# Ledger of designs, part 19: VH-VL binders against Photosynthetic apparatus regulatory protein RegA (regA)

Target 1, 184 residues: Photosynthetic apparatus regulatory protein RegA (regA), of Cereibacter sphaeroides (q53228)
Amino acid sequence: MAEDLVFELGADRSLLLVDDDEPFLKRLAKAMEKRGFVLETAQSVAEGKAIAQARPPAYAVVDLRLEDGNGLDVVEVLRERRPDCRIVVLTGYGAIATAVAAVKIGATDYLSKPADANEVTHALLAKGESLPPPPENPMSADRVRWEHIQRIYEMCDRNVSETARRLNMHRRTLQRILAKRSPR
Key: E = the ipSAE of ESMFold2; O = the ipSAE of OpenDDE; V2 = 0.75 times the mean of E and O plus 0.25 times the DockQ between their complexes.

## First folded at step 19 (VH-VL; framework fv_teclistamab)

Design bb6 (from j3 with heavy chain E56Y; at its last look DockQ between E and O 0.44; V2 from the best seeds 0.71)
Fold by OpenDDE, look of step 19:
Structure bb6 (fold): chain C 184 residues (1-184), chain A 121 residues (1-121), chain B 108 residues (1-108)
Amino acid sequence: as target 1 above (184 residues)
Amino acid sequence: QLQLQESGPGLVKPSETLSLTCTVSGGSISSSNYYWGWIRQPPGKGLEWIGSIYYYGSTYYNPSLKSRVTISVDTSKNQFSLKLSSVTAADTAVYYCARELWLGDYYMDVWGQGTLVTVSS
Amino acid sequence: SYVLTQPPSVSVAPGQTARITCGGNNIGSKSVHWYQQPPGQAPVVVVYDDSDRPSGIPERFSGSNSGNTATLTISRVEAGDEAVYYCQVWDSSSDHVVFGGGTKLTVL
């Protein structure tokens, strides 16, 4: 949904987007431009670090998994060069461990894919314990749980035993869950 | 360059199940930046969305077809599939698979060439 | 269910501007996407998110969306622009990907 939400940006509206997927990056960049940000984009850790070092932005959205490395390296550079940078980690893995790692390194917030541009914007601009607006169509608890399990499964390269260990779940139970269709 | 290719039988009998597979090449289906969708077009008519799937198996379907549709993904083969049960002549169409972008809403940026499926006795 | 309404056909002379409308209840609050489908071919996105253009699509193609109408504008129309054009939205209330009925553009 294209919502025309009014966001209050700081005097410095610079935003760095780091993602190795060009079509996605392009779409996200345009969406954020429409929301008032001044965009720079990077498609690699190396490029992201270079930009962060040369022109540290006020805001950043960084994918953790990039072809040439870990997006956390970009986050580290940003925190060193500009401690007040608002950094949102946006990643498809969506694991709690990844979120914790991002926060420990100094990310402002963590969002799992898929997300929308409003969620990203809210995360970037959130002050204190501000809660994002509730989704219009929230998923059922079962669906959320199922998707979480699937994400962990993918993170483990579809290794059932490793997934079960991480989820503190019995292997057979996990196998049954993975064999079923997505709940509504 | 990403390419999608539909495959399956071009002829299905009434009441049987239509089965198609979309093979993705030039990119991974296990991307977190995309859904993977099926769209059909009856001869001489418009486009109708059937459903879409995320790489870890999350699906959403057209409500009008939900009871008959199953979409699945096989990341090991870089494929996703469509099953449509209890077909009738009304299900005769060109079936397309497509890559679907998300960012609060959805559109398809890469399409297969489509495959004609005819339902006939 | 959410419905998109398009005129069945639009005709323009070469070099002129074609405008294809897509009507929908409060469509201005949604993101509208446009596809071009030449005869016997698969659709290709020409405008997404109301007015953004994919790489490789000529600047002659533009989009706007407000109120209850979205519009695809094709300036300096060429013979190669002859195709059926579809608008598309995602309806969050019903989780539908919705297509318009399509508009056949004829270049005279």
Scores: ipSAE 0.851, ipTM 0.936, lowest interface PAE 0.6, mean pLDDT 91
Fold by ESMFold2, look of step 19:
Structure bb6 (fold): chain C 184 residues (1-184), chain A 121 residues (1-121), chain B 108 residues (1-108)
Amino acid sequence: as target 1 above (184 residues)
Amino acid sequence: QLQLQESGPGLVKPSETLSLTCTVSGGSISSSNYYWGWIRQPPGKGLEWIGSIYYYGSTYYNPSLKSRVTISVDTSKNQFSLKLSSVTAADTAVYYCARELWLGDYYMDVWGQGTLVTVSS
Amino acid sequence: SYVLTQPPSVSVAPGQTARITCGGNNIGSKSVHWYQQPPGQAPVVVVYDDSDRPSGIPERFSGSNSGNTATLTISRVEAGDEAVYYCQVWDSSSDHVVFGGGTKLTVL
């Protein structure tokens, strides 16, 4: 269920998006622009670092897996050049441990793909004086667990009994989980 | 440039299972930003979404078809597949596969050329 | 199930503006996507997220979405714009895709 965010943008609305998936980057950039951000985009670690050095933004969304390297290098530059930058890392399935490491190095939070623009906005703005509502989507933990279960299921050739065995859970519990949609 | 190509039998007998494969080339099916979908169009009629799959296997299905439809993915072959059971003449259509760009909802940003499947005795 | 309603046809002269509507209950709260399907061809997205264009789609294609109506606008219509146009949303209450019935654009 989508709802309007209760957070307010600050005076500096600059947002850097770094992702080498050009159709996704363009769609996300347009969606964030409609939400009041002033966008710059980068499709590489090198481009992202250059923008972060020259025009450090108030906000950033950084994909960790880029063709020319690790988005973590952009996170480090952002934190060095603008200590108050709000940095959200987007990560694919199977890279959650790397996203946690990014938070330890200076990212504000992480989100698992596939993501939506409301989730991204909420993660960027999760500070304020107003009493924020509970997150509309649960923390990525439920999504991480669901994605991990799906990965093991596929590895077991979609065998429910073998999947349950590998996950150390009861078969009926797994069947209930597999009947669910991805958390939002 | 990413391309999608449908393949499978063009003629299926009533009560049998329609089975199609979509081969993805010029890109990876294992992409975190995308779902992979099937859409059909009966001759002279509109588009009907059948269902979509994420590369780790989670699915969405059209409620009107969900009892008869299975979509699956084989990431090692860069393919996804459609099975539609218990077909009738009403299932005669051009079947398209598509890449679906997700950001809280999705649209089909790349389509296959389509393949006609006729259900006839 | 969520329903999208489109007029079955729209006719315009070359150089004029075509407006194709997509009606739905509270469609203004949804993101609307538009596809062009020329005769005998696969659909191609021409507008997504109400008003955004993919690369390669001419600026003559534009969109809006408010209240119960989304509109695809094609300015300076050319003969090559003759096609069937479909609107599409994601219905989050049922987690499924809905297409409109399609609008045939005829260029006179």
Scores: ipSAE 0.763, ipTM 0.906, lowest interface PAE 0.8, mean pLDDT 85
ESMFold2 (binder alone), look of step 19: mean pLDDT 93; pTM 0.952

## First folded at step 20 (VH-VL; framework fv_teclistamab)

Design cc1 (from bb5 with light chain S92R; at its last look DockQ between E and O 0.38; V2 from the best seeds 0.68)
Fold by OpenDDE, look of step 20:
Structure cc1 (fold): chain C 184 residues (1-184), chain A 121 residues (1-121), chain B 108 residues (1-108)
Amino acid sequence: as target 1 above (184 residues)
Amino acid sequence: QLQLQESGPGLVKPSETLSLTCTVSGGSISSSNYYWGWIRQPPGKGLEWIGSIYYWGDTYYNPSLKSRVTISVDTSKNQFSLKLSSVTAADTAVYYCARELWLGDYYMDVWGQGTLVTVSS
Amino acid sequence: SYVLTQPPSVSVAPGQTARITCGGNNIGSKSVHWYQQPPGQAPVVVVYDDSDRPSGIPERFSGSNSGNTATLTISRVEAGDEAVYYCQVWDRSSDHVVFGGGTKLTVL
């Protein structure tokens, strides 16, 4: 991680990471440890559920797409065992509906992959997040897209990570878009 | 085990377009934690990043090569490709494809074996 | 553009410790990754995120990063460690993957 940000964690700093991508999981775990979290990792739904049942953490990051099933199952267990658990689900573009479902059932937030440790941390620690309604725009698709992105960007206080999350796009993509002039 | 393999012509004429394909096996190119990159190494020289692509087509390139480089992805074939136009002798190099693990920044955790491309008349 | 500077070569006797430096402006604020490239082979990551080690990489390989210098340390050097080593960063400002010039490690 290029930037070292300071975050205020609660008294319970326990964090469960669930992802079947071992290299990613390992890298993320180390990054989160550096940020003060106490980590447990799971590489499957089964393992995630087991840990959640045995030792419900204060925080959780769950990939929705796992080899052995849906990360939603882990989210459900977490919500049952510890209703105050702050859960961030990670998802690809193909699982937006599932991410929304996760939030409905108790996830704190969702992030589109790829996401970095700062984005994850912000999502975990964010207070009172509400999505602003998108404005109506009759402009060209490209302009609509651009303006929509700009509006969301401003509504997010020009936070690229938050904007990217809300728009379910990669941060770099967003940055490139934000760097471009308005489409005609 | 994830493996990457470069393929394409080993000889390209000046002013033509170098075209290479990287075939990914043992894993999906649609993995959401990774970009897919091209790196080259001229004989006896160091490594130079060319560009990278995400599985949905998001690309970024080395500015020094941007005008000549196109990277594309074919998820159905589990492949991504490099095109470098208007090649010169300076483009002679071993070309590597690599998987780039993303978490705020990139490192290449899996590499192809590389393929030599010589630009010569 | 962001530049990484490595010594062109380092020589060590077997059993000794090799240190390969990578210099960059405020590199300590970046994540540095290290690759080993044996002759005629593709690079392999040996250290990532300054000091983390992939599975299968011996504990003899370690990394540190502070200030303007990152360092790859190879303890108890073996003949098989002879290779060119590259440091690498991602530069956010320019959106570049940047490699150092490489350091040839010779085991005497």
Scores: ipSAE 0.841, ipTM 0.934, lowest interface PAE 0.6, mean pLDDT 91
Fold by ESMFold2, look of step 20:
Structure cc1 (fold): chain C 184 residues (1-184), chain A 121 residues (1-121), chain B 108 residues (1-108)
Amino acid sequence: as target 1 above (184 residues)
Amino acid sequence: QLQLQESGPGLVKPSETLSLTCTVSGGSISSSNYYWGWIRQPPGKGLEWIGSIYYWGDTYYNPSLKSRVTISVDTSKNQFSLKLSSVTAADTAVYYCARELWLGDYYMDVWGQGTLVTVSS
Amino acid sequence: SYVLTQPPSVSVAPGQTARITCGGNNIGSKSVHWYQQPPGQAPVVVVYDDSDRPSGIPERFSGSNSGNTATLTISRVEAGDEAVYYCQVWDRSSDHVVFGGGTKLTVL
């Protein structure tokens, strides 16, 4: 049960979720509610910006690829309206440059899909991380490291958390490295 | 409104390869929130998961079938497929395709109607 | 490998409450999903994540999960609830989908 995890929320528990995939958004909202957050949801850039403007939340999870535009526009409004908002960008788009851009304009971190609700919660509540982005086009040595990581990933039955533990690296670092392999 | 439809031969000879296609309509197979699965049900018996695929090609297979199973995806056709080699009468079943909604685990939130495949000589 | 155990059948009178169990070692640490399969039809999910309902599923379908037992509860049972019910988990250690054997609900 999610209640077996100890999450230290601040006094303001407000969380805005922005994602245009309604079944996923509803499932994530229910999971985050069980973890003590007070949810608002948006299915578009326009709706997300309106909520961020009117009721800037303490926490936000924003998908970058939305039907009506780029979720970075929501991240920008959130940071402007509430400088201490903890913003996680959650994206199935594995383009590292886009995720880095989100962090540069004020996102706290990014997390690649597929992810689980514990991973989202930990990303929202973690104190800052400053890992350098992996090369966009890995060189030969980076390619060898990439292939080793893929081998360990398969050995762990494609379990990202277990793979990160076995490699002695932060899960978010592993996710960024794995995102370079995303189909286009 | 996303829908799944199985297609392929309803009759397969023993020792040959069973081949099925699932066509996804009303949505995209290239969705980051979903896996795509095959499940079968022998007549009068329970559900057996065969395997799952993510749209960029990562596959997971039931170990009891792994040596005979290939699941593949064609995002340009919005389809995924099942091949089961060296079939016997024990492979006679209704075969379902399903969308699997992921959030740390998955459940099948949309099912195809199922197609009966009979293995008979 | 992880195993889910369901009773083969449950009988209940109309208007009464049916309880269908799904047993598993430490199943309370997993998310449990429940499917209804009417005769000759594809399964449909009726409860996910232990206790949540998809749109269109009546509130009389509910679920719980604790310890070694998950339970699907159907209150005010109707004749239309006759079906086979399956529980399902995803086993993180093996990356496998596991179904229970199914429980046939009969409304007398």
Scores: ipSAE 0.728, ipTM 0.891, lowest interface PAE 1.0, mean pLDDT 85
ESMFold2 (binder alone), look of step 20: mean pLDDT 93; pTM 0.948

Design cc2 (from bb6 with light chain S92R; at its last look DockQ between E and O 0.43; V2 from the best seeds 0.70)
Fold by OpenDDE, look of step 20:
Structure cc2 (fold): chain C 184 residues (1-184), chain A 121 residues (1-121), chain B 108 residues (1-108)
Amino acid sequence: as target 1 above (184 residues)
Amino acid sequence: QLQLQESGPGLVKPSETLSLTCTVSGGSISSSNYYWGWIRQPPGKGLEWIGSIYYYGSTYYNPSLKSRVTISVDTSKNQFSLKLSSVTAADTAVYYCARELWLGDYYMDVWGQGTLVTVSS
Amino acid sequence: SYVLTQPPSVSVAPGQTARITCGGNNIGSKSVHWYQQPPGQAPVVVVYDDSDRPSGIPERFSGSNSGNTATLTISRVEAGDEAVYYCQVWDRSSDHVVFGGGTKLTVL
């Protein structure tokens, strides 16, 4: 991790992290603290909402999939309490629908897991429609495609027919792809 | 409490395929924050990373072993597996499965107890 | 390939401070993780991300990383600290998880 990167934070450096995975939450929190944020963490939708209501932060990172509900509920509260809050949603699904929903309700940006602290920081601090800098070692297009297919396959409960339908590809083609190793 | 347990034969003949399974309990293998890795340790030697897999099947392999290694995941069984083909005596080792917490890089926050696999005729 | 270098062994008396180094090219730009492996046991992470400590790991364990050297520091060493310690990084350029050769800590 490039922890030596310097980011310019606003006067209010408060950051709320919402994730029900404690080890991940702790690691991310420490990483963000090293980047100058003042952290508060929540491990549930309920806790996230409560914090958002009581002390609306300047920044927030919210996992959309939480054990007790949908992280979008936290996003809604944040937007209501502090319209200028910079909200980045994290999701393991990486589904377009989820991303769209997040943006529609006021999220600044979304990131698909796995993500790193630099990506999160960039997304939080991005002005306007600025795109994050390209990674130093981006995945190949083939790898990205393959992972996308695998992700959809998993989301379809490993149903080949349903996956093929959703990806608008022939079942045999999908089967061939799924049978192959991940490209580099 | 998350636990990992390796299982498979402790003895493999040369040129055969070593097969191990890691069973995850106390948590879901389908977590988006983790990779699942295999690490081995020859007797009296250090740790060597074999490869890792994400819950939907994306894999990363040690280049030195890539041609012989296959890692797979079965989310329905909450398991992931290792296959190492064309084994030799050099592949004799304690094999560990581990959960790899991801945040820009990996570290292994939970390990199995390891299982010894001996390659012998 | 990226290489991590550790001393083969370090010896300390009880109550003293042990320092285990991990050398690597520009390792200070990477995140270094440390594992403790007692004899006959699986490794356990004792320090991650250079200096962060998992829950349950004593404060006696600390880490630092700068330049070409990361260091695991174990203060007030106890007999129970006798183990082999490994440093580990992920090399993004090669997509490798890399371990050091391990350092055997002996408590005299």
Scores: ipSAE 0.860, ipTM 0.947, lowest interface PAE 0.5, mean pLDDT 92
Fold by ESMFold2, look of step 20:
Structure cc2 (fold): chain C 184 residues (1-184), chain A 121 residues (1-121), chain B 108 residues (1-108)
Amino acid sequence: as target 1 above (184 residues)
Amino acid sequence: QLQLQESGPGLVKPSETLSLTCTVSGGSISSSNYYWGWIRQPPGKGLEWIGSIYYYGSTYYNPSLKSRVTISVDTSKNQFSLKLSSVTAADTAVYYCARELWLGDYYMDVWGQGTLVTVSS
Amino acid sequence: SYVLTQPPSVSVAPGQTARITCGGNNIGSKSVHWYQQPPGQAPVVVVYDDSDRPSGIPERFSGSNSGNTATLTISRVEAGDEAVYYCQVWDRSSDHVVFGGGTKLTVL
């Protein structure tokens, strides 16, 4: 509940959201505002960097892939301008190496899409050391396996038999995996 | 602007399979923030959710229909599809496809125009 | 299974305020979304997450949600607001979409 979180937030409640999906950005911004954050939003790498330089926030959520570049460029500016900024990077399909890179350059954590506002809030406020270490595993093993299977499936033009052959698994097993939703 | 268009036969015989396709234009079906759904409305009645699919293939189905429903995606054609087996007159409805914006739950932020499917001998 | 209850109809004079309710057990703990369906048309979302409006929806559409009741409020009702209105939630316990039965708004 947003009222419950107000007592757990720091004195500076500023939050920058960077994502080029406007309907998603607006919905997430409103949801985080209800949780006690004070929002600024950006729809591009350029806009995100400008806000981070002018008004470095206490918190940030940065989408990895943007139309005008890589969200990691925003993470770099945030860390330079405000070393204690808590930064969560949103990741999509096939980006395990880039998610690790985000943590290595100073992101606090990463979170896989599809996102839940409570999960985002928890990741921003997560208990840990004063400077949280990079995650031991950037994505859960189950999520990594699921994304690998989906990538091969798309590469095979969604042909179940061809996908099963390339993955060296029975067709029935693959069909069961493809029918399930992504690990949350 | 993203648009959704339903297509498929308007008349289906009892016991056969109803098949519909939703074509997405002005945007990509391969998006991490969205599910893609089917909703139906019998003439003069309310909305009934059928099911939803994530572009990687994960599905949710209405439990009252689950044994008869298959929803699938074809990202190369930017389409998703509905199959409803063993239809009866009770399956006569306007069928809508929709984009579903997810943030821990979803709402249908874009709807197709709808297509009437009549089940009759 | 989770149930949403709406009145079947509401009548309002032009220029007045319409209030359409959506009842559910502890609905205040859920996010409620509202759809407008004009006669012969597809539904369109008018309020999401209890009280937020999509781009292009006038501010005279508003919403609230607490306890066991969510309410869609339409101020300064116009003839063009005549439609059926549906509330909707996501039931996390069953991972299902639930719609209310719909409320026909008549503008006299």
Scores: ipSAE 0.768, ipTM 0.908, lowest interface PAE 0.8, mean pLDDT 85
ESMFold2 (binder alone), look of step 20: mean pLDDT 93; pTM 0.951
ESMFold2, look of step 21: ipSAE 0.724; ipTM 0.893
ESMFold2 (binder alone), look of step 21: mean pLDDT 93; pTM 0.949
OpenDDE, look of step 21: ipSAE 0.856; ipTM 0.946

Design cc3 (from cc1 with heavy chain D58S; at its last look DockQ between E and O 0.36; V2 from the best seeds 0.70)
Fold by ESMFold2, look of step 20:
Structure cc3 (fold): chain C 184 residues (1-184), chain A 121 residues (1-121), chain B 108 residues (1-108)
Amino acid sequence: as target 1 above (184 residues)
Amino acid sequence: QLQLQESGPGLVKPSETLSLTCTVSGGSISSSNYYWGWIRQPPGKGLEWIGSIYYWGSTYYNPSLKSRVTISVDTSKNQFSLKLSSVTAADTAVYYCARELWLGDYYMDVWGQGTLVTVSS
Amino acid sequence: SYVLTQPPSVSVAPGQTARITCGGNNIGSKSVHWYQQPPGQAPVVVVYDDSDRPSGIPERFSGSNSGNTATLTISRVEAGDEAVYYCQVWDRSSDHVVFGGGTKLTVL
């Protein structure tokens, strides 16, 4: 097999990781250190912004859902302080719209969790010469959509209007979806 | 600190279904970085992985048990469960639930205390 | 199916170094995790990703992995280290968790 010729670290190997899940953050940091990066970590938006302002890194991996706010604020500071920073955002289910927003304000790419350290490295170093393949998801598209709708509905205390607003869906459309699945 | 607690009957009749629930406290089962697993240990023997589940329902099962095992998750209760059908005395074991931290593979970073299930007529 | 092989037992004197091996075909290409199970207790991870320690695990626990052998090394062994130790991998070809058979460490 031919070695992937795209992946080479630059002279600046600094990498900022921002994620409030400490066991995951520690595991990822160690994995990336073994790959030649020089790590700083942050467990909050506030910490991430402070590091990005004081010591703007060459590379960053940012989780978008943090306890003290939205990782987009870190992405914005990184882009402002270092326009050539390569930024990968990590997203779980339910944060896809925020991941798209992060790319629009200058994140290099996004990855769906659960993440693999090789995938993170590839995303940080790859040039955009091909689209990544669609994510493999063992759940059907209808099942994923239905479960997402039910989750948001419960989070909104079964408020149809608020649920529709959060899903960017017309209220009547949501009512039809909810009514279709009701037992008698 | 995240904790896991197994619950369910300690005695199950042969040919019936063993059913256990693991309750997650001090954290959310709906975490994207983790799988949730069941591991068992017959008395005096080693650890045997049963299977794992991701919070939206994706599963991996031990092939030796796959025909008899169902693992499910209830995110609204912060719980996941094990059903093992058609049990025999060979299924007598301590059953552990565990959190499994994923980064391309996983290891069990938090374990429950374990619960002994005895299969006896 | 992928197989991990551990010696059934290892005995060491207090203060000495214990080495517990985990054999597997090309195990050096896998991430190896190690668990300590004291008598009557649940397992606890002591080493993950071949050589990394979770918070709270003393530096005298260390690990290595190359070729066909991974090794858990416990230096300055104490009586409290007496336990069964299991190695574990994820086998990507089958999507299975595999445990070794366990090694009982006796401190005499």
Scores: ipSAE 0.775, ipTM 0.913, lowest interface PAE 0.8, mean pLDDT 85
Fold by OpenDDE, look of step 20:
Structure cc3 (fold): chain C 184 residues (1-184), chain A 121 residues (1-121), chain B 108 residues (1-108)
Amino acid sequence: as target 1 above (184 residues)
Amino acid sequence: QLQLQESGPGLVKPSETLSLTCTVSGGSISSSNYYWGWIRQPPGKGLEWIGSIYYWGSTYYNPSLKSRVTISVDTSKNQFSLKLSSVTAADTAVYYCARELWLGDYYMDVWGQGTLVTVSS
Amino acid sequence: SYVLTQPPSVSVAPGQTARITCGGNNIGSKSVHWYQQPPGQAPVVVVYDDSDRPSGIPERFSGSNSGNTATLTISRVEAGDEAVYYCQVWDRSSDHVVFGGGTKLTVL
């Protein structure tokens, strides 16, 4: 990654990455290695669980959406085997419910995709309830709102009525928003 | 194996709208790890990024083309599309669609074969 | 706008090492990606994130990035390496994917 930030890792730098997307997994793994982590990767829930059971790491990044199941199962195993494991859930769902569920079962933090290696690292190394530093060029509030609406729309299988209901919006308002281009 | 294929008319008249579709096969366009991009290459020239879209519709456009470009995605068809309005001869190019792997920035890890679009009267 | 500068052409004899540079302001702080485009074909990524190599790409291909210059190095050049090579970055400040002008590698 372009930004070579120096992070203070613990004595145990072991990191488990669980994601069924091989190209992404490989790229993330390399990025995290460059940041000083010692990487082990899994491409399934089954593999993630097996590794977690055999060699519980100090850190873990787990995608919740996996082909063979839910990454929460890996989180549970990690918490059981190593209660001090710092677990970041990384998922494309971006749903509050998913985030809450992850935290409730012992995840340290939750990040919605897309996320970069710095964000992941910050989440892994964050002490207490400290928030990561704001990005240099954050998205505009309008962009965030628009993307949120689009995300919910997609999660509702592009059902406008259901989306409107969930967002507590009028259907026409939602339709107008969905018809607009992405704001900067 | 993921494959991308461009489709659309190879000839467009000046001032009309160029329309292309990229069909994704061997994988889902609804992946949260990727953007989907359009890149063009005029004959004998270099690559120019047109724009990118995320599976739920978030778009980024080249500022030089932003006013004329619209990229859309259809997850049900596993496709994304490009519209370029008010075309001129300068828009003659091979147009590529590509998958963009995102991790803080983009690179294109899978490309279509490209389709030549000629703008001519 | 962020600009990447490449030499228009590089020539090497078979078996030699080719080096293709990509210049940009503080490019060392960005991730640079490299594409190979054989004549009449689509580009293929050969190096990403400065120095990482996709599966299937020979070890002869390597990358480095520091300061204001990124470099693609092709060792033991073969006739099949003749292509146009492009560097690429994403400029966060402008949300632009930026390509270099391309470098034609000729194998003599």
Scores: ipSAE 0.851, ipTM 0.945, lowest interface PAE 0.6, mean pLDDT 91
ESMFold2 (binder alone), look of step 20: mean pLDDT 93; pTM 0.951

